# Ledger of designs, part 13: VH-VL binders against Exodeoxyribonuclease I (sbcB)

Target 1, 149 residues: Exodeoxyribonuclease I (sbcB), of Buchnera aphidicola subsp. Schizaphis graminum (q8k923r203to351)
Amino acid sequence: PKLFDFFFKYRKKNELCRLIDIEKFTPIIYVSSYFGALRQNMSCILPLSWDLHNKNILISIDLFKDIDKLIVFCKTVSISNISIKDLFDLGIVLVYLNRCPILAPIKVIRKEDTNRLNFKKYFYYKKINLVKKNYFLIDLVKNVLLKKN
Short names: E, the ipSAE of ESMFold2; O, the ipSAE of OpenDDE; V2, 0.75 times the mean of E and O plus 0.25 times the DockQ between their complexes.

## First folded at step 7 (VH-VL; framework fv_olinvacimab)

Design y3 (from x2 with heavy chain L103I, light chain S92D D93S; at its last look DockQ between E and O 0.45; V2 from the best seeds 0.00; counts 0 for: pae O 6.1 > 2)
Fold by ESMFold2, look of step 7:
Structure y3 (fold): chain C 149 residues (1-149), chain A 118 residues (1-118), chain B 107 residues (1-107)
Amino acid sequence: as target 1 above (149 residues)
Amino acid sequence: QMQLVQSGAEVKKPGASVKLSCKASGYTFTEYYMHWVRQAPGQRLEWMGEIRAGYGNTDYNEKFKSRVTITVDKSASTAYMELSSLRSEDTAVYYCARGEYYIYFDYWGQGTLVTVSS
Amino acid sequence: NFMLTQPPSVSVSPGKTARITCRGDNIGSKYVHWYQQRPGQAPVLVMYYDSDRPSGIPERFSGSNSGNTATLTISGVEAGDEADYYCQVWDDSSDWVFGTGTKVTVL
């Protein structure tokens, strides 16, 4: 069972929050069946923000997705016409910290696994920079979630 | 066979504009960035800007941002770079180069010499 | 911005090993890519992600990167390896930074 090699030692929200540094744009590993077996049930995600009303929800972006596509979509489609499904299809991921998600720092990925899993952390730096240059995306996602509830 | 074919050499006077082309073949043009990189005689390579061919969004080196415009024609699989208000220091070979999130340039065009002289 | 410095030239005898250095502050925290440019020609990618070779680049080309120095190593140097070599990184501020270039001469 390779998944347990990546299992972090704790599951409580306060301990998981130590992995999360939104201000430094720190990517993390998220293990979830959400991503599917072809992706080995994991991805590298970038935490963007906490939800406005639910402090247990960490709004993140899947760094395996085409971030330019998400940005262009959000710039060209009126916010009133953007659905939550659109955002999820384009790479927005919600992590519910009160559901004991499996999160890990990138460094727990073993060196022999990085090429197989394509998890070289420096490979994502251009994508992270695109998010920094398009910070409006965070408020847009928050507002779409707010309108739904 | 992947190929980037650039337009021919240009001679311009100071203050003029130049528009260079780069025609791509042998890959899905809209899935990649196209970059423009120049090299003045005897000097290092210098990145000018990029465009995501499928979406048209751009990013520019601050040094050139006020004078450079990068565009694409998706139906012709062709990228363009226009540099305005030319100065003698803009004399260089201008390359197009393909990239994605790889943080490197895997294919380069043959280069286009632009000479700016009075 | 982030700066990359290379020696201006390296001379090497045929069959020997050329080592081309690329110096930058904490460059080991970045991935380094290398380009070969023969006189009058476009650059060609010869190494990426520090040590990965593109298709068609022989195994005698290798790379390393740690601390403040990245190195492109060409073992068994041939006359056809005579060219200018540039290192390159991508900086967090989205700057694409090229090194100063090293002319390799095969004597």
Scores: ipSAE 0.097, ipTM 0.705, lowest interface PAE 6.0, mean pLDDT 85
Fold by OpenDDE, look of step 7:
Formats: structure tokens, sequence, C-alpha cells
Structure y3 (fold): chain C 149 residues (1-149), chain A 118 residues (1-118), chain B 107 residues (1-107)
């Protein structure tokens, strides 16, 4: 399948960086055991920002997670009481580009693969729009990570 | 067993406001989106907006954004849609419909006729 | 604005096959859902994600989507199939969009 072919072709850091467009809120496919076998070890993630201390770390959000929960949490809990673990539990994901992560553009996911991968593009774009409408979330996440480091 | 029950028919004058209700039962109300869709006589279905019932987040059709307000009462498992500045062209049957994570609308209310006339 | 266009009407004899088309620019890249609306009733989901049938919908209902056209096919049409049918998609700019609707008449 095209998805696997892509993974084998685009493993270099410079190529991976081309997939990342923070300003345009471009989602990407991330393959990692982090997501577990039940999710076929993959998710659609939204790049949010680069880490302030390490340019190889891409702060992202797992679009499989409930974005509303994250938003409500960030609105109701004082930033001083937010832990990194809280963010991770709510869908924040750190992608280490120097570790040769498996990334791919969402276009490699075909309709015929949707059932197999349980991938619903429009669902994720809806969540992306939600993130756009709550842009404060990005700054908050950055600040929490900065303070905890 | 899952059911959406809407409020009764309304007759309004131009310029007035109408607030419709949609009571949900048979499922966890806060885990789904609620959509509002209207249909003028002899016309196609038209999406008006949605609300994430558990959190209150809303999204509206740009056409109605300035006049529509969608809310929920979680304790009553009820969604509301208020349309202001009513016009004759707002005469339609208004439906609430359940959506799961922005997917298709799997269940619909019976509809509420709103008639706007001078 | 993204638009979905359907033929206003389709007439079919009992036992024959009705095909309802839904046209949109590159609609094949989107998932299409279909709703059936009988006279005086609320819409009912009859097809989702192009070709998946909800529970309770007969196998004689099928769906396809490619290029610029999605199609709902009803084989072995029955009197009870007489209704309006609407296609639906989600679009980045237009959110949920419904087709113009097709009235299926069973002759």
Amino acid sequence: as target 1 above (149 residues)
Amino acid sequence: QMQLVQSGAEVKKPGASVKLSCKASGYTFTEYYMHWVRQAPGQRLEWMGEIRAGYGNTDYNEKFKSRVTITVDKSASTAYMELSSLRSEDTAVYYCARGEYYIYFDYWGQGTLVTVSS
Amino acid sequence: NFMLTQPPSVSVSPGKTARITCRGDNIGSKYVHWYQQRPGQAPVLVMYYDSDRPSGIPERFSGSNSGNTATLTISGVEAGDEADYYCQVWDDSSDWVFGTGTKVTVL
C-alpha cells in the first residue's frame, strides 16, 4: 500500500520537516507504538509548535483524543497546577524528529484504507478547526512545557 | 429506545424570536453532538448549526450565525435552538439530529413547524 | 461554497432499480451520506461513508462514490421506497452540506 511505501521513502529529517506546517495547521499521520495496537500504532496528529529549547521536538496534539476535554481542562485548571502528564493524558504528543519518526501526509490514506485504519479525515479537520478557535491552547501548552523543563 | 422529542409548532410574526427544544433519551446526552437542520416547504435540508452537548461548544452555518443560538441543558438532556429576527422565509420544519464526533446524523427528532407570517 | 446537485426526480417501476446521483466537485474524495425522507416524516439515515448501511436498512440499498458523482442505488424498488433522498457531505468551508434532494416515485 501507498502508506507503507511512503514510510520507507521519507525517513530523513529534512524530508520529515517538509511535512510539518504549523502555520497552516496541517495534520500528519504519525506511526508509533505510543498509540497502542488497538489504534494500529498510528494516529493523526496536529503540529502545534516547536519546543522552545529543542528544535528537534515537535509539540503536537493527538487528534484522536477529545479536544474538548483538553480545552475545558486548560480553561478551568490553573496553569501552575497543570502537569506535563496531564497534557499527555489529554492528547499532547511530543514528536522527536531526531529519532526518525514515521510520519506521512494524510493524503496517503485512501478511502479504501479507512475501514482498516479507522481513519476519518473530516472528523480530524473538525477538531483542527476547534483548535484554531481556541488558539490560546497552543500558548498554554508551550508555557506549561517551558515551566516544567 | 433512543429518541429525540421536539417541542410543538410555533407561529410567530416577523421580527420575533423562537426557541425550540429537543429532548433526548435513550443515550448519554453529553457524549454526542446535537445538530439543527431546517427544511422550508418543498426545499432541501439545510444545516443550521451544532453543539457539543457535553461542553457547549457551538458551530453555526454562516448564513444563520448572527441570528441563531444553540444551547443545552445537560440536566434535562435537552438541546435548544433560538432563532431571532424571524422572517417569512424562516417558515420551515426544524429538526434536531444527533451526531457522533461530527459524523453522519443517525437519529432525528420528529421536527417542529415554525410559521412566520404577518 | 461547496454544492451538491441531485436530479429533482426519479421514476421507477416496482421491482426495478433506481439510481440517485449526487454531483459535487471531486466528491469522490469526500464521504457521502444519504437520508431518506418519506412524506411528512423526518429524514432517516440509509447510507453512510459512501457504501455502509445502517442496521435495519435492506441490502437492496447500496452506495458508491467516485470522481464527481456519488450514487445511491435501490434495487428491487418497493412502494415504501417512495420518498425524497438527500446526499450529504462535510466540507471545510461549508460544514455540513445537503444535496438538492431527489424525489423517487414508484410507478
Scores: ipSAE 0.017, ipTM 0.668, lowest interface PAE 6.1, mean pLDDT 88
ESMFold2 (binder alone), look of step 7: mean pLDDT 93; pTM 0.940

Design y4 (from x2 with heavy chain N57K, light chain S92D D93S; at its last look DockQ between E and O 0.81; V2 from the best seeds 0.00; counts 0 for: pae E 9.9 > 2)
Fold by OpenDDE, look of step 7:
Structure y4 (fold): chain C 149 residues (1-149), chain A 118 residues (1-118), chain B 107 residues (1-107)
Amino acid sequence: as target 1 above (149 residues)
Amino acid sequence: QMQLVQSGAEVKKPGASVKLSCKASGYTFTEYYMHWVRQAPGQRLEWMGEIRAGYGKTDYNEKFKSRVTITVDKSASTAYMELSSLRSEDTAVYYCARGEYYLYFDYWGQGTLVTVSS
Amino acid sequence: NFMLTQPPSVSVSPGKTARITCRGDNIGSKYVHWYQQRPGQAPVLVMYYDSDRPSGIPERFSGSNSGNTATLTISGVEAGDEADYYCQVWDDSSDWVFGTGTKVTVL
């Protein structure tokens, strides 16, 4: 209930921007059909960077995905051989703020809703820490997206 | 059906190294983390480190980081923990435990007693 | 370093209720897991995510977590419940942290 209430209150771009803190590695809830019905059309994503060409595009990681797999892939495959499709398959997500995406802070997820939403908060934070320890990933993703545009 | 079977008890002298094994069965070994946890006599459980079995990525308790090495043999579905520069206070029962990614430890090995004495 | 503190021991009569506390700074903001360890045995998960019960664990086991204290509650205590109980959390700076452990004695 609180989650839906929040979604209705925060639809404006300026409000959405307040949820985004790239420097602090703040995860946010993203509701989208992109994640499919099996995931209840939602995920916890980690904002990584704004797109270099379009500041309405937020480059993020789907924290549901296997971050280790993404890291290994980015370490072993030449950047010239990495496609945007590869990144998307491995958990990179582009959020278009000008399309009024449904975003919410993770605090709207109550512990009592964990089972219902299959939301494992500490699991995501460990993945965030993993991303922090592999900061090269952020730059690599940015570069791949830049080269392919 | 899911089971973690650890190697037998070890007796070591101070300064020596010990390498313990944990053989997993009943699940896809490479899809989970394996943790090592020890317990000195009459003491609490102490987390030592973890490894992502599929990729070999490790994370260690800072207390043991300089002396502990966790590895896996994927072909044998076996995790290993090597502890070097053993001292008397390393005397403990050592457990391997499965973690679903970064989740709680749902299955444990039977434990391996390591005794360090001069 | 993040620390979890438990009472060293809890004594309870058969059929009564045992409450095992786990104290930590703002532990209510973390998910707490609980393990049971009978003498000479390996730990067994008995509670996860504060109050979720694994399959095979009796309903008389329950968990709560708020403020600075998580609690494992065992109602209708039986002789077989005599064991050491450990709480556990993951912390950003300390990784996995176990409590000091509580020995539950059934009188």
Scores: ipSAE 0.012, ipTM 0.641, lowest interface PAE 8.6, mean pLDDT 88
Fold by ESMFold2, look of step 7:
Structure y4 (fold): chain C 149 residues (1-149), chain A 118 residues (1-118), chain B 107 residues (1-107)
Amino acid sequence: as target 1 above (149 residues)
Amino acid sequence: QMQLVQSGAEVKKPGASVKLSCKASGYTFTEYYMHWVRQAPGQRLEWMGEIRAGYGKTDYNEKFKSRVTITVDKSASTAYMELSSLRSEDTAVYYCARGEYYLYFDYWGQGTLVTVSS
Amino acid sequence: NFMLTQPPSVSVSPGKTARITCRGDNIGSKYVHWYQQRPGQAPVLVMYYDSDRPSGIPERFSGSNSGNTATLTISGVEAGDEADYYCQVWDDSSDWVFGTGTKVTVL
């Protein structure tokens, strides 16, 4: 379907939650000025977990970022020295479902648009596999966010 | 100008090891993957493994995982591939190839012939 | 183990069109890259992301990928196009996979 029509239909939390499947590692499209105009204010994110205290917060990772760098950082820096800013700089993204974020399933992006928008489907699958192989990252991020909330 | 220059041909006996080198120039070595691909005579290309040069992270084809080791020397912009417990079927041309981050292989070395014979 | 199958050979007359197929289960869901290898030389990238042409590759090279078949098409074939051609994908279980290879002969 049309990208913008989909965005306007799926705005409330109960409808947005149908796009989220953490256990199947399902990536989704997130439109936000957070990513900047050069990236068309869009990214493909991978939902990792719900926040431990606020179930409106979906902890995700920006799949356009360097996942190897995030993994190495989390393996080599002790958890007590990891800041929330470090995680955000390395690709951790919080999505607030109660703020009507603009989300869409990845299938809405046509194959020809993936080249134009630099959304290479192939990048997602290899990077998702890295996250699967490094599942400790999810618990680490949850605990860092718990300390700071 | 980007170049990948590989070490010279090798002749080895069965059971020995071989360590091949691939010297990169003309780009930022630590921001790319280096792949190793082999081609036995008359056969197709076969991916052996990769290394993220900047972090030393490796992934190997399961077929070779017990016998292959890929390393880098960042200061020399050089990747290495060591294959142990050589067999006659390991006779092949071995290529290094650069991959942009998780992408196709855009530059290839000239290849190194390794011959395994008694 | 993910398999990419190509015909062993394709013969084509000069000036005609060669079509080199690469078959794999649901290959249309993957990006396909193509390499040309002349005798005694290293492979050279001639197509990536199904249909994108690297700088320096003639416009007569084109590519497509749908369903279970990807195709590299060489129109106006010249003697210099005689080479082996390999398709390539990344697969979740097998990592980087190359096709079986196709020898293009220009008669």
Scores: ipSAE 0.008, ipTM 0.596, lowest interface PAE 9.9, mean pLDDT 84
ESMFold2 (binder alone), look of step 7: mean pLDDT 92; pTM 0.936

Design y5 (from x4 with heavy chain N59D; at its last look DockQ between E and O 0.51; V2 from the best seeds 0.00; counts 0 for: pae O 7.4 > 2)
Fold by ESMFold2, look of step 7:
Structure y5 (fold): chain C 149 residues (1-149), chain A 118 residues (1-118), chain B 107 residues (1-107)
Amino acid sequence: as target 1 above (149 residues)
Amino acid sequence: QMQLVQSGAEVKKPGASVKLSCKASGYTFTEYYMHWVRQAPGQRLEWMGEIRAGYGNTDYNEKFKSRVTITVDKSASTAYMELSSLRSEDTAVYYCARGDYLIYFDYWGQGTLVTVSS
Amino acid sequence: NFMLTQPPSVSVSPGKTARITCRGDNIGSKYVHWYQQRPGQAPVLVMYYDSDRPSGIPERFSGSNSGNTATLTISGVEAGDEADYYCQVWDDSSDWVFGTGTKVTVL
């Protein structure tokens, strides 16, 4: 019940932007059918950057995905051979803030709800550190998305 | 059922290299990290580095980064750690330890004693 | 460089409570894990994420972490609890940091 109340309250772009802190690597909850019903249409995402041309698009990474796999792929495959589909399959997620997405701060998930909602809160610290140590990933993703426009 | 079996004790002279092995069984080797942690006599445990077994990417403690190399053989479910330019203070028990994205070590090998002396 | 300091030893009588401290600057903002190491043996995880017990670790083991101090508490201490105990954190600057270790003596 409190989770739904929060989601209904923060629905407009200017209100949602207050949840986003790219510089502090702040993870947030994203509710979307994109993730599928088996994942309860939810994931914990890490905002990485705004898209280079469309500032309504928040480029993020799905923290439920294997972050090492994404990093190794981006280091070993030539940038000219990296497709947008590859990035999406490996965990890159686009959030369109002008479409009133359902976002919430991570703190809205109570400890007693983590198993029921299948959130693995304990993985976030190492995964965020992996992204920090591999900061090149952010620029690479932005450039791959630019090439496909 | 899960087991990490390390190679036997080594005696080395200063300036040599040592390569230790850690064979995993009872779990899917490629889904986990393998870490190397050492313990000099009477000293605390000291993390040396890690490898993601499935992808081969590594990260090292800055103290050892110039001298340590961690590798895997996926077909043998075996991790290796090579330490070069050995000194007497490298005398220690070296452990392999399993981890994942959780920031602790849930299983440890039996340890390998490396003695560095003239 | 992030440091974790433990008392070198703790003596406790059988059936009493042992408290093993791990001190670090603002350690309460991190998750603390604990390992038991018996003489000549590899470490064994006995507590993780401050207060969670691995399967097979008895309920008399408990943990807490706030401010600058994390504590592993062993109630009803038995002779088999005699070992070295190490705290461990993941740290932003050094990744994996172990405490100085505490020898628990049951006498």
Scores: ipSAE 0.403, ipTM 0.782, lowest interface PAE 3.1, mean pLDDT 87
Fold by OpenDDE, look of step 7:
Structure y5 (fold): chain C 149 residues (1-149), chain A 118 residues (1-118), chain B 107 residues (1-107)
Amino acid sequence: as target 1 above (149 residues)
Amino acid sequence: QMQLVQSGAEVKKPGASVKLSCKASGYTFTEYYMHWVRQAPGQRLEWMGEIRAGYGNTDYNEKFKSRVTITVDKSASTAYMELSSLRSEDTAVYYCARGDYLIYFDYWGQGTLVTVSS
Amino acid sequence: NFMLTQPPSVSVSPGKTARITCRGDNIGSKYVHWYQQRPGQAPVLVMYYDSDRPSGIPERFSGSNSGNTATLTISGVEAGDEADYYCQVWDDSSDWVFGTGTKVTVL
């Protein structure tokens, strides 16, 4: 109940932007049917960058996905052969801020809710660290999205 | 049924290198991380590094980064840890431990004693 | 560097309750895991994510974590519980950090 109350309070664009800290690699909770019922329509995402053409589009990584797989893919496949679908399948997520997405800070997830929500905090932070160590990924993703638009 | 079996005890002189092995069985080797943790006599456990077995990604404790190399042979479901420039203070029992995305170590090898002495 | 401090030893009589503390700055904001290491043996996971028990670990084992202290509680202590116990966390700057360890002696 507390989580959902928060979601409804912070749905305005200005409020949502306050949750987004790209430079500090701050993860946020994203509620969307995109993630399916098995994931309770929710994931922890890592904001990476704003879209170059549309400032309302936040490029993010679904931290539920295998980040290692994404990194290896991006290291081994020529950028010219990478499709947007490939990125989406590997965990890239576009969040449209102008569509009033349901976002919340990680702190709204209490430890006692971990099992209920199947949320493992350190699982995601480890992946964030992996992304930090492979910063090239951010630029590559941006470039792929730019070229394919 | 899940098991990590490590190589036998080693005796080395200072300045030498040692390469330990950890053979995994009972699970899909490439789907997990393998960690190395050591324990000097009477001391606490100390994390040395990890490898993503399926992809080869590594991360090391800064303390050992210059001397430790962790690798895998996927075909043999075996992880390796090589420690170079051995010192007397490297005398310890070295463990391999499985750790997936959950960031705890659920299975451990039996340990390998490495003795460094002149 | 993030550090975890444990008491060096805890003595307990059979049937009584042993409490092993693990202290760290704001450790309550982290998930703590616990390992049991009997003499001459490899560590065994006995608690994860503060209070979750792996399969095969008796209900006598419980965990809590708040503020600056995590606690592993062993009720109805048995001779077989005599071991060293280590807490563990993951830290952004220090990666995996183990506590100093606590030797539990069953009197």
Scores: ipSAE 0.014, ipTM 0.655, lowest interface PAE 7.4, mean pLDDT 88
ESMFold2 (binder alone), look of step 7: mean pLDDT 92; pTM 0.929

Design y6 (from x2 with heavy chain E100S, light chain S92D D93S; at its last look DockQ between E and O 0.06; V2 from the best seeds 0.00; counts 0 for: pae O 8.8 > 2, placed apart)
Fold by ESMFold2-Fast, scan of step 12:
Structure y6 (fold): chain C 149 residues (1-149), chain A 118 residues (1-118), chain B 107 residues (1-107)
Amino acid sequence: as target 1 above (149 residues)
Amino acid sequence: QMQLVQSGAEVKKPGASVKLSCKASGYTFTEYYMHWVRQAPGQRLEWMGEIRAGYGNTDYNEKFKSRVTITVDKSASTAYMELSSLRSEDTAVYYCARGSYYLYFDYWGQGTLVTVSS
Amino acid sequence: NFMLTQPPSVSVSPGKTARITCRGDNIGSKYVHWYQQRPGQAPVLVMYYDSDRPSGIPERFSGSNSGNTATLTISGVEAGDEADYYCQVWDDSSDWVFGTGTKVTVL
């Protein structure tokens, strides 16, 4: 399936996408793996620069050199409406951004670095926090990605 | 060319353990999963477990979890499956199979017959 | 706990179409892979991700998956298609699950 259509399939076309509002403390980003190319190159985008302390995290392309697609979870699309197996089979890489000064600021969980059990534990049992809609990202998706630009 | 070659047939007594090997060639061993699947005479295929060859991450079928251990020797491009506390019901052909990143089993070994009898 | 049920056997005449079903609760939400096993041989992948064909598998093999039933369809059946066929899914509670198998007889 097209990834954007897949994550937003429960909404009518041309309606504003209700994206997750990335929490300052523990944002979660799902990115596709190096080993799999899906039909759609991206469903949502991150700001080009973000600083961890100021909600602006500088995303280095070199840091994520093996990632060929980026997916941001949509808050209004429940995980119960999305098969975990489908995400796992698509080779989705979990990116956990932690602003805690004592811990690594970025943790990347790749398919090649973990098995299915670890993927489930990360997603369901680590109590990952998914937050409310983000108007900035909704406007970005509406004005840039939905216009065939 | 790409192939998986398994060790030869084994005959074991109940209570013994067996360790089977699966040697891979023709691809980068550490970039794929290796699965073990068994098939008792006249029965369906049954998944036993997997290992991510490059990292050693394992996952096992709950039915076998207490008795099965899967390991790899990266330098030899060989995967192993050891099954302990053998019962007559463990008589089966055991296959190794490569798991692509897309999680289907694209190449299979020829199978190893394990017979458990008194 | 998760179970995939296949008919034990399917008989088909050469040149006709064989349909092998794989039934499972909400199987349409999972990817289905299919394997062919000839007597005394290892299984061979013949269909993956519901409807994609591996290199070397002829176009007369096709697949579908929706609701509670996945189907492997073999059109223009040839004698060499006689084999056992197994469906397979990954289920997050049961891990990898194979179907009960279907013996296809070409007669």
Scores: ipSAE 0.000, ipTM 0.493, lowest interface PAE 17.8, mean pLDDT 65
Fold by OpenDDE, look of step 7:
Structure y6 (fold): chain C 149 residues (1-149), chain A 118 residues (1-118), chain B 107 residues (1-107)
Amino acid sequence: as target 1 above (149 residues)
Amino acid sequence: QMQLVQSGAEVKKPGASVKLSCKASGYTFTEYYMHWVRQAPGQRLEWMGEIRAGYGNTDYNEKFKSRVTITVDKSASTAYMELSSLRSEDTAVYYCARGSYYLYFDYWGQGTLVTVSS
Amino acid sequence: NFMLTQPPSVSVSPGKTARITCRGDNIGSKYVHWYQQRPGQAPVLVMYYDSDRPSGIPERFSGSNSGNTATLTISGVEAGDEADYYCQVWDDSSDWVFGTGTKVTVL
């Protein structure tokens, strides 16, 4: 109930933006049917960048996905051969702020809910560090999206 | 087959400007970054700035930001670096280097010596 | 500003192993790249992402990175390995940063 109450408070774009800190690599909870019922329609995502053409689009990565696969893919496949679908399949997520997405800070996840939701903060932060170490991903993803649009 | 060919040596007086060129061949110019790196005699490599060749976005070393301008001519697959208000300490070999979206420089030009003397 | 510190020189006999260190605060959390620069020549990439070798670089070259130190290791050193070696990282605040450089002399 506390989680849902929080979600309803952060519906407006101005409020949602307060949750987003790209520079500090702050993960956030994203509730969407995109993730499916098996994942309880929820994931922890890492904001990466704003879209270059649409300021309402937040480029993020689903931290549930295998980040290593994305890194290897981006390191081995020519950018000209990378499709948007490839990126989506590998965990890139576009969040449309103008569509009132349900976002929340990770602190809304209580310790007692961690196991129930299979929310392992440790693993998410490891993946975040991996993204930091592979910062090139951000520019690559941005440019792939730019070229394909 | 991959090659970066830079313009010839330059001799300039203090206060002048120099514009160097770097012509790329053997790859799709617009799909990579172009970096400029200089090296004073007996000194370490020093990054000056970069340009995203396909889009024209630039980023500069804060040390040079006020004096350096990096541009590209996509039709000629050529990158340029202009350094203004030259000083004696700007005497160095200047390199262009290709950077992918991966964070390393995989190909380098042969370098251009710029000598600044009164 | 983020800084990378290398020993100014490393001397090694032919056939022996040279180790070139690159120190930086928590450098292990960054990918380190290495460049070889022979006298009068442009730099050449010899190692990237800590331990990956570009095509054409012999297996004698290896890399590691952990804690505050990255290391380029050259086993079975040859005369042709005599050069300056520079480590490199990308940093959020400093952008591209090169090490101070290490001159490897083959005795």
Scores: ipSAE 0.008, ipTM 0.634, lowest interface PAE 8.8, mean pLDDT 88
Fold by ESMFold2, look of step 7:
Structure y6 (fold): chain C 149 residues (1-149), chain A 118 residues (1-118), chain B 107 residues (1-107)
Amino acid sequence: as target 1 above (149 residues)
Amino acid sequence: QMQLVQSGAEVKKPGASVKLSCKASGYTFTEYYMHWVRQAPGQRLEWMGEIRAGYGNTDYNEKFKSRVTITVDKSASTAYMELSSLRSEDTAVYYCARGSYYLYFDYWGQGTLVTVSS
Amino acid sequence: NFMLTQPPSVSVSPGKTARITCRGDNIGSKYVHWYQQRPGQAPVLVMYYDSDRPSGIPERFSGSNSGNTATLTISGVEAGDEADYYCQVWDDSSDWVFGTGTKVTVL
């Protein structure tokens, strides 16, 4: 009941933007069929940047994915050979705020539900730190997305 | 039957280098981190560095960064740690330990004593 | 960077309770893990995420963490519990940090 009440209060873009703090590397819950039924249509994502051209697009990382794999791929493969599909397969997620996405702060998820909902919040601390230590990734992703024009 | 089996004791002179090994069995080696942790006589445990076995990316304690190199041989399920420019204060037992994103070390090798004398 | 301090020793009579503290600035905001090291042996994980026990660790081992202090508690202490105990956290500025260690002596 508390989760559903929260979602009803945070539907407009300005209300959703209050959940987003890129500068503090604040992870958030994103509910979307994109993640699939085995993941209960949910993930914890880390907002990285707003898209340069479409201000409704929040570029994020799926913290359930293997962050080391994404980082090593981006360090070892030439940027001209990196496709958008590669980035999506490795955990890059686009959130379209004009499509009324379902977002919530992590604290809304009850502790007893973390295993059932496949949230492993203690994994997020190290993964977020890996992103901080590899900040080049953010500019790389933005440049690959811009190649699409 | 998860095991981490380390190489035998070493005696070195100051200025030399040492390369230790840690062979893993009983789990999928490439899905985990391998860490190296040392313990000087009567002292606390001290983290030296880590490697993600499947991808080869490393991170090091700043204290050792200029002297330590951690590598892996995926086909042999074996991690290595090389420490150069040895000093007498590097005399310690060196452990390998398995980790992941879960923030602790769940399995440890038996330890390798490295003695730096003279 | 982040520092963890433990008392150097604790003496406990058999059957009594040993309390091993681990002090760090705002350690209650972190997850604390504990290792037992018997003489001449490798460390063994005995507690993780403040209060969770690995398989094979008896219920008489428990843990807590709040404010600036985490505590490993061993009730019904046995001679086999005589060992060094280390706390450990992961910290985003200092990476993997171990405490100074506590020798538990069973008298």
Scores: ipSAE 0.630, ipTM 0.841, lowest interface PAE 1.5, mean pLDDT 88
ESMFold2 (binder alone), look of step 7: mean pLDDT 93; pTM 0.937

